# Designs tried in a protein design chat: VHH binders against Tyrosine-protein phosphatase non-receptor type 20 (PTPN20). Part 22

Target 1, 254 residues: Tyrosine-protein phosphatase non-receptor type 20 (PTPN20), of Homo sapiens (Human) (q4jdl3r159to412)
Amino acid sequence: IMQEFMALELKNLPGEFNSGNQPSNREKNRYRDILPYDSTRVPLGKSKDYINASYIRIVNCGEEYFYIATQGPLLSTIDDFWQMVLENNSNVIAMITREIEGGIIKCYHYWPISLKKPLELKHFRVFLENYQILQYFIIRMFQVVEKSTGTSHSVKQLQFTKWPDHGTPASADSFIKYIRYARKSHLTGPMVVHCSAGIGRTGVFLCVDVVFCAIVKNCSFNIMDIVAQMREQRSGMVQTKEQYHFCYDIVLEV
Below, E stands for the ipSAE of ESMFold2; O stands for the ipSAE of OpenDDE; V2 stands for 0.75 times the mean of E and O plus 0.25 times the DockQ between their complexes.

## First folded at step 12 (VHH)

Design U2 (framework vhh_7ubx_2; at its last look DockQ between E and O 0.02; V2 from the best seeds 0.00; counts 0 for: pae O 9.2 > 2, unsure alone 63.2 < 65, placed apart)
Fold by OpenDDE, look of step 12:
Structure U2 (fold): chain B 254 residues (1-254), chain A 124 residues (1-124)
Amino acid sequence: as target 1 above (254 residues)
Amino acid sequence: QVQLVESGGGLVQPGGSLRLSCAASGFTFSRYAMTWVRQAPGKGPEWIATISSGGYTYYDDSTKGRFTISRDNAKNTLYLQMTSLKPEDTALYYCAKEGSHLEYDSYSDYFDYRGPGTQVTVSS
């Protein structure tokens, strides 16, 4: 497993990051060293505006799995985030981070905190319709209204809340349930998956989701190959050796 | 019709104790896991504890050791004993029922009902 992870570093060859490095876009990145490839970045609107997000397509046994991997929104990019979600007709958001970890903001609160008051953004209004709090993750149902058209979109957010600041979840089973619920909830568009940087925990989610789908279909899979595909489309996917190892551990629990 | 009604909330000083109750009706209480959650002003919802149908308990780290979840199936009542209360514990506390697909003595991956909540305020 460790040898595989090391071998993957050789495949993590940097592509072009011109869009992310533009002076006008620098402030839209949470981390200056985590950028989307120009070839796989998610363009916004007709003008193809910038957001730190990548299309991820994984092929396994002839089946293609389609995702958006992205960073946790900044205050200034919340509106862009929702624009991305709606433009791609995504009905599921998987959030694998808390808002604050270790005293540091890892993701801005991009949803309303109450059922009574919507989150007002420049172009969108986000309503919290309902929520369910579980031991390891939270389910939120949103109605997102585009102000310009009045069109409403239903979006489900699933937030995993028990990934430690360092390492991997103590309960593999909890994360398995989380991923399975996300897959079951998915209806349209690419599943939007984010953590803080959109590469570590996010990568683990994508990898394990593909593996679970393969198992259900009685299809073979190769974790190294899956992660390699991801890294070709977003640099640094499955960021640490512990995360990589965790992918294997989760599979053994199924 | 499923109903959950929380009670026992109120004003308490830091370091004090409070016992919350949740009266359940409209379903076979003993067959379902039950959960306490809370929400403070300006904050998102927070999971506190769950008790399975078989009596196994699970706690969030922030309240572990101070809060105790229990149930009386004969009375169709869920309890939350809170001790060593802190101002940070100020919130609306909700009782929640686990989903209908819950197996006996298991923990469901969702719940389908909650009560209106009871207010707990910890202040000097």
Scores: ipSAE 0.012, ipTM 0.293, lowest interface PAE 9.2, mean pLDDT 90
Fold by ESMFold2, look of step 12:
Structure U2 (fold): chain B 254 residues (1-254), chain A 124 residues (1-124)
Amino acid sequence: as target 1 above (254 residues)
Amino acid sequence: QVQLVESGGGLVQPGGSLRLSCAASGFTFSRYAMTWVRQAPGKGPEWIATISSGGYTYYDDSTKGRFTISRDNAKNTLYLQMTSLKPEDTALYYCAKEGSHLEYDSYSDYFDYRGPGTQVTVSS
């Protein structure tokens, strides 16, 4: 599988990062070197404002799986993140990181602190309706209300809490259960998936989700092809050879 | 020039308390996460606590419940309130500033400045 990963790394993908590189948008990127392609970036509102996020469509066995791969929100982009979720009618957010790992902030706390006090944003109010702490992930149920119209939208956030600071999980079982629960929870819009940069753990999640959907439907799949499709739409998806190998390891344990 | 200067360390008996301060200058303090790290002689650095630019706090499990990180953006000062101190808390404590231009997978860019530290010694 190392030859496959090296081939993916050497592939020359044409793409531009003009929106992400604009001076006014640089503060909206968690990492200066992880940017969405202009052609697949998720626009915000009618003016097509910038957020570090990419549409990802993966085709396998004639089925299309639709995602938004994005960075962990910054303090300054929390409003933009919720706007993106609402404008795309997404009902599932998969968060594959702890807020801080090894003393390094990986993602800002972008949801309400408690059941008692909603998160007040510029255009939205986000209520935490319920949460459940499981062995490997936390389920949070949100009600998001647009202030101008009073309309509301339900969002389920699933935070995987057991990805190690370095490498990949020793056991695939917990991550498999997490992915299956996320897919079962999906109702509308693209599934929003993020880690810290939105390319590594996020890429593994997308790949494995498509593979499990294929297995359930008794369809064939090719992990290299799935990762190649992702990389055409967001640069660097499945970031390391260890993560790539883990995709195979997960499938073989099923 | 970015400068971080720690103070408030000293000798304290087990079970005692100390409040560490980190005076910051040369950058817009409120824009960056700030971190406390400690290092005992012959040991590697150990993360203690981080406070985000938005005021969210995070703690290592070994000190959770005993230490409190806080910041005063008006005074450009970071604090660490330490209670129930143990001999194993003996170390050089220093504060660190989140980097201005982060690159993915580059730990050296995450903390681009640290202070010289203040010594905390817990013994009878």
Scores: ipSAE 0.449, ipTM 0.778, lowest interface PAE 2.9, mean pLDDT 89
ESMFold2 (binder alone), look of step 12: mean pLDDT 78; pTM 0.781

## First folded at step 14 (VHH; framework vhh_7nfr_2)

Design E1 (from D3 with Y110W; at its last look DockQ between E and O 0.90; V2 from the best seeds 0.00; counts 0 for: framework grips)
Fold by OpenDDE, look of step 14:
Structure E1 (fold): chain B 254 residues (1-254), chain A 124 residues (1-124)
Amino acid sequence: as target 1 above (254 residues)
Amino acid sequence: QVQLQESGGGLVQPGGSLRLSCAASGFTFSSYRMSWVRQAPGEGREWVSSISSSGGSTDYADSVKGRFTIARDNVKNTLYLLMDSLKSDDTAVYYCAKEGSWTLDSYPDWFDSWGQGTQVTVSS
């Protein structure tokens, strides 16, 4: 397993990060060293504006799985985040981070904190219709209105709350259920998946989701191959050895 | 048919105690994890506590940890929640909930059965 992980690092093809490195876009990155490839970045609007997000397409057993991997939104990029979600017709957001971890902001609240008051953004109005706090994750139901058109979109957010920034979940079973719940909830567009940087926990989510789908369909899978595909599209996917190992461990639980 | 019936709610002063009960029927009670979930007015549902099928493992929300105790009697098909040191913020309808049977290829709702709930009001 560790040898595989090391081999994956060697297989990383150099990509271009020109868009993410533009002076005007630098402030839109949570981490200066975590950037989307130009070839797979998610363009916003007709002007193809920048957001630190990547399209991820994984092929396994003849089936393609389609995701957006992205960083946790900054205060200044919340509007861009929702633009991305709506433009891609995504109905599910998987959030695998807390807002604050270890005293550090890892993700800004991009949703309303009350059922009674919507979040007002420049281009969008986000309503929290309902939420449920579970033992290991939170379910939030949003109605997102585009102000310019009046068009409304239903979006479900699933926030896993028990995965520390460093390490792995204490309960593999809870994360399995979380992933499957997200898959069950998915209806349209690419599933939007984010943690803080959008590569570590996010990568694990994508990998394990594909694996579970494969198992359910009685298809073969290769974790190394899946992660390799991801890394070709977003640098650093499945960030740590521990995370990579966890991908194997979690499969043993099913 | 699965039936869950909560009881034991009421009005209590801050610092007071209550014991909730949930009578279960219509399924093999001892085979399932059970939970308490509460909902305050104008808020969503919040998980409070869970207990394993055998009762050997328990977990609590941070907000109630050290104050609440979940228990079960599998012979009597009853789930309990002992609530001590109650606070105003504990005011809510408390529901007994049966956890779903999850498999990789079957992912039902997290809770597949609910009681009608019992009102707990903490007020001076």
Scores: ipSAE 0.909, ipTM 0.961, lowest interface PAE 0.4, mean pLDDT 95
Fold by ESMFold2, look of step 14:
Structure E1 (fold): chain B 254 residues (1-254), chain A 124 residues (1-124)
Amino acid sequence: as target 1 above (254 residues)
Amino acid sequence: QVQLQESGGGLVQPGGSLRLSCAASGFTFSSYRMSWVRQAPGEGREWVSSISSSGGSTDYADSVKGRFTIARDNVKNTLYLLMDSLKSDDTAVYYCAKEGSWTLDSYPDWFDSWGQGTQVTVSS
């Protein structure tokens, strides 16, 4: 397994990071070194504005799985994040981080705090319609209204809350259930998946989701191939050898 | 078929204690993980505690850890929640919930059966 990870680390991939490196966009990145490729970045609106997010398409057994991998939103990018979700017609957001871990802000609280008051953004109004706090994750159901059209969009956010500060979960069971619930919830558009940087835990989520879909369909899968596909579309997906090994560990649980 | 009936709620002073019970019938109680879930007025539902089918493994929400104890009696088909050091924030309807069966192919709601709940009110 580790020999595969070493081979992935040594592969030279062509790609440019010009949009993310523009001075006007640097404050839109949570981490200066974790940027989307220009070729696969998610554009905002007709002007093709910048957000730190990448389209990811994974093909396995003739099936295509479509995602947006993105960083945890910053205060300055909350409106951009919701614009991205709506423009891509995504109905599921998978959040694989707590807002603060080890005293460090990993992701800004980009949704309404209470059932009573919507979040007022420049172009959108986000209503928290309901929530349920489960043992391992939180389910939030939003209605997002475009102010200019009055059009309403339903979005379900699933926040996994039990990833340890360091390493990977000791037991895969809770994470398996989380991923399958997210897949069952999916209806439209790419599944939006983020952690803090949008490459580590996010990469594990995407890989394992594809693997579970393959198992359900009695199809073969190759974890090295899946990770290779992701890395062609967003640099550094599945960040550590421990995370890569965890993808295999989950398969043994099923 | 499945029936869950909570009891033991009531009005309690801050710092007080209460014991909730849930009588289960209509299913093989000892085969399922069981949970307590609560809902305060105007809020969403919040998981409180779970216990494995055998009773050998328990887990608690951070907000209640060290104050609440979950237990089960697989002979009497009864789930318990012992609540100590109660706070006003613990005011809610408390539900007994049965974990649903799940597979990779299909997954029902996380909990597939609920009791009607028992009201716990912590006030001065």
Scores: ipSAE 0.584, ipTM 0.839, lowest interface PAE 1.6, mean pLDDT 90
ESMFold2 (binder alone), look of step 14: mean pLDDT 80; pTM 0.797

Design E2 (at its last look DockQ between E and O 0.72; V2 from the best seeds 0.00; counts 0 for: framework grips)
Fold by ESMFold2, look of step 14:
Structure E2 (fold): chain B 254 residues (1-254), chain A 123 residues (1-123)
Amino acid sequence: as target 1 above (254 residues)
Amino acid sequence: QVQLQESGGGLVQPGGSLRLSCAASGFTFSSYRMSWVRQAPGEGREWVSSISSSGGSTDYADSVKGRFTIARDNVKNTLYLLMDSLKSDDTAVYYCAKEGSWTDSYPDYFDSWGQGTQVTVSS
């Protein structure tokens, strides 16, 4: 497992980060050195405006799994985030972080605070239709309306709340249930997956989701290959050797 | 046919106690993890507590830990919630819920629910 991770770390990838490094876009990045490749970044609208998000397509056994890996929204990028979700017709958001961890804001609260009052953004109105707080994660059902067109879309957000401040979960069971529920919930568009930076926990989620899909179909899989595919499309996916090891740990517990 | 029927709710003063029961039938009760979930009017559902199929492992939401106790009787096919030191924030309909089977490829989290029993804590 160690040898595989070290080989992934040594691989040189030729992608460029020009859009994310533009002065006008630096304030849109949570972390200055965690950027989407220009070639795979998710464009916003006709002008192809910037958001720190990457399309990820993973191929295994002739099946293609489509995701958007993105950072946790900043206060200044909440409108952009919802625009991305609506324009890509995504019905699932997997959030793998608490809003504050270790006294640090990891992700701003980008959804309505109550069932009574919608979130009014510049271009969107987001309604919280219902929610369910479960042992390991929170399910939120949203209706998102673009004000200028009246276009609306149903979105299910699944926020995993039990990832520890440091390391990886001691028990894989809760995260397995979370991933399986997220896949069951998927209907349209790429699954939008984020943590704080959009590479660590997000990478683990994508890897394990593809592996579960392969197991269900009695298809082979190779975790190193899956992570390699992700890293070609968003730099640094599965950020630490502990996270990489956790991908294997989860598979053994299925 | 899975059936879950809650009882034992009522009106209680702050600091008071209640014992909720859930009668289960139509499935092998002792094979499933069971949970209590509550919902205040106009709010979403909130998980309260879970107990393993054998009864050997329990867990609680932070909001109720130390005040509520979950238990089960696998002979009587009954789930219990002992609620002590009740607060106004505990006012809700309390539901008994059956956890979905792990053996499903894509399990529902809960696959069966009771009708609920109302707990009202007067301020």
Scores: ipSAE 0.556, ipTM 0.834, lowest interface PAE 1.7, mean pLDDT 90
Fold by OpenDDE, look of step 14:
Structure E2 (fold): chain B 254 residues (1-254), chain A 123 residues (1-123)
Amino acid sequence: as target 1 above (254 residues)
Amino acid sequence: QVQLQESGGGLVQPGGSLRLSCAASGFTFSSYRMSWVRQAPGEGREWVSSISSSGGSTDYADSVKGRFTIARDNVKNTLYLLMDSLKSDDTAVYYCAKEGSWTDSYPDYFDSWGQGTQVTVSS
């Protein structure tokens, strides 16, 4: 397992980061060293504006799985985030981080804080219609209104709340349930998956989701191959050896 | 048909105690993980506690740890929640919930709910 991870780390992947490195886009990145490839970045609108997000396509056993991996939104990029979600017709957001971890903001609160008051953005209005706090994750149901057209979109957010600041979840089963619930909830567009940087926990989510789908379909899978595909499309996916090992651990629990 | 019926709710002063019960029918009760979930006025639902099918494992929300105890009687097909040291913030409708099978097509975490029982903690 560790040898596989090291092999993945040594792999020289092609890609350019020109868009992410543009002076006007630098402030839109949470981390300056975590950028989308130009070839897989998610363009916004007709002008193809910038957001730190990548399309991820994984092929396993003849089936293609389609995702958007992205960083946790900044205050200044919340509107862009929702634009991305709506433009891609995504109905599910998987959030695998808390807003604050270890006293550091890891993701800005990009949803309403109450059922009574919507979040007012420049181009969107986000309503929290309902939410359920579970043992290991939170389910939020949103109605997102595009102000220019008045069009409303239903979006479900699933926030995993029990990933520690360091390491991996204590309960593999909890994360399995989380991922399966997300897959069951998925209806349209690519599933939007984010953590803080959009590569570590996000990568684990994508990998395990594909694995679970493979198992359900009685298909073979290779974790190294899956992660390799991800890394070709977003640098650093499955960020740490512990995270990589955790992918294997989860498989053993299934 | 799966049926869950809660009872035992009421008005209690802060520091008081209540025992909730949930009568289950229409399914093999001993085969499923069960939970208590509560909903305060104007809020969403909040998981309170869960218990394994055998009763050998229990979990609690941080807000109720040390105060609440979940139990089950698989012979009587009944789920219990013992609530001690009740606080005003515990005021809510309390629901008995059956955890769903993760292989089925149900989109919800819980596939069955009771009607709920009102718990009001007030001085």
Scores: ipSAE 0.921, ipTM 0.966, lowest interface PAE 0.4, mean pLDDT 95
ESMFold2 (binder alone), look of step 14: mean pLDDT 81; pTM 0.812

Design E3 (from D3 with Y107W; at its last look DockQ between E and O 0.93; V2 from the best seeds 0.80)
Fold by OpenDDE, look of step 14:
Structure E3 (fold): chain B 254 residues (1-254), chain A 124 residues (1-124)
Amino acid sequence: as target 1 above (254 residues)
Amino acid sequence: QVQLQESGGGLVQPGGSLRLSCAASGFTFSSYRMSWVRQAPGEGREWVSSISSSGGSTDYADSVKGRFTIARDNVKNTLYLLMDSLKSDDTAVYYCAKEGSWTLDSWPDYFDSWGQGTQVTVSS
């Protein structure tokens, strides 16, 4: 397993990060060293504005799985984040981070904190219709209104709350349920998946989701191949050895 | 048909105690994890506590840890929640919930069955 992980690092394809490195876009990145490839970045609007997000397409057993991997929104990029979600017709957001971890902001609240008061953004109004706090993750139901058109979109957010800042979840079963619930909830567009940087926990989610789908369909899978595909499209996917190992461990639980 | 019936709710002063019960029928009670979930007015549902099928493992929300105790009697098909040191913030409708049987092939709702709930009001 560790040899595979090391081999993956050697296979990293050179990519261009020109868009993410533009002076005007630098402030839109949470981490200066985590950037989307130009070839797979998610363009916003007709002007193809910048957001630190990548299209991820994984092929396994003849089936394609389609995701957006992105960083946790900054205060200044919340509007861009929702624009991305709506433009791609995504109905599910998988959030695999807490807002604050270890005293550090890892993700800004991009949703309303009350059922009674919507989040007002420049281009969008986000209503929290309902939420359920479970033992290991939170379910939030949003109604997102585009102000310019009045068009409304239903979006479900699933936030996993028990992934420590360092390491892997203590309960593999809880994460399995989380992933499967997200997949069950998915209806349209690419599933939007984010953690803080959008590569570590996010990568694990994508990998395991594909694996579970493969198992259910009685298809073969190769974790190394899946992760390799991801890394071709977003640098650093499945960031640590522990995370990579966890991908194998979690499969043993099913 | 799965039936869950909560009881034991009521009005209590801060610092007081209550014991909730949930009578279960229509399924093999001892084979499923059970949970308590509460909902305050104007809020969403919040998981409070869970207990394994055998009763050997229990979990609590941070907000109730050290104050609440979940228990079950598989012979009587009854789930319990002992609530001590109650606070105003504990005011809610408390629901007994049956956890679904999760497999990769079947993904039921997280909770596949609910009771009608019992009102707990903590007020001076």
Scores: ipSAE 0.917, ipTM 0.964, lowest interface PAE 0.4, mean pLDDT 95
Fold by ESMFold2, look of step 14:
Structure E3 (fold): chain B 254 residues (1-254), chain A 124 residues (1-124)
Amino acid sequence: as target 1 above (254 residues)
Amino acid sequence: QVQLQESGGGLVQPGGSLRLSCAASGFTFSSYRMSWVRQAPGEGREWVSSISSSGGSTDYADSVKGRFTIARDNVKNTLYLLMDSLKSDDTAVYYCAKEGSWTLDSWPDYFDSWGQGTQVTVSS
């Protein structure tokens, strides 16, 4: 419980943030102090360019669950974000934030607004093929085309819209269904998961997804171990004691 | 077989009202949460409103809150949507939808059954 979270907070993790701290990359970070480790950061292209994103592999019961945890894209990183998605062959994006919360911009609108006009980026064209607005989340279907290669990729984005400004959802059932729908939707590549900073709500999503996969397979799980694995691969995953407690609460509801 | 049949759509002027009905059969209607979903021409589907199995709890999309009322009659197996103060943006096909039963082993689509829809047109 609380003692577990305190132990996770006190652990000294070896790791460096040199790429994210380079002057040329500071503009690419939404929060100056929330950075990917050099060892697990997601490289872009042959030159291994920078994006604030981390590969996360969680092992439980001999199964491996593969994710990219990332910040909500900035205006200046929208091209980089779609490059990351395409290069990793990811077909699911889980977005666990509204664009504006409490009057503050949490994530830029990085996708096409309408079915009629694609989003034109420097190197990509993103088409909105279809969408469905549900009670607690929005499903968007995209076709992403890299202009120079003609390579295209289908991507499903799932935006959870009911996370409260403070704390965690009072009712767990809507978030459970959201996570399970995201898992059902997964076909290829790592699941891309982001909120604003890419560590808090994102960490909760990853933890609960692994736990429910374990429950379905009649396997054991340990929430502290899962969060510890995440924190070794992206600093500060599951930001608050309330979020950590919510991981336990949501499991007890099912 | 689950059957959902919407009715009550039509042409109405802005500010007008309509009542939609959905006749349900082939399942235990009183056991399921039910929803109205709409789709405007050239747009995606948009959840409008939901009502709990007993009828005691309702929820509405922000775009319709205060103007639309969802109701159900579990004796007649009928779902209703009372629409007031209609706007041109409410023009759509309106569908009655049954929320799926889910378990951790079975990951249902959010709605597992749909009606054919009824057209609502709000024109000035």
Scores: ipSAE 0.590, ipTM 0.843, lowest interface PAE 1.5, mean pLDDT 89
ESMFold2 (binder alone), look of step 14: mean pLDDT 81; pTM 0.816

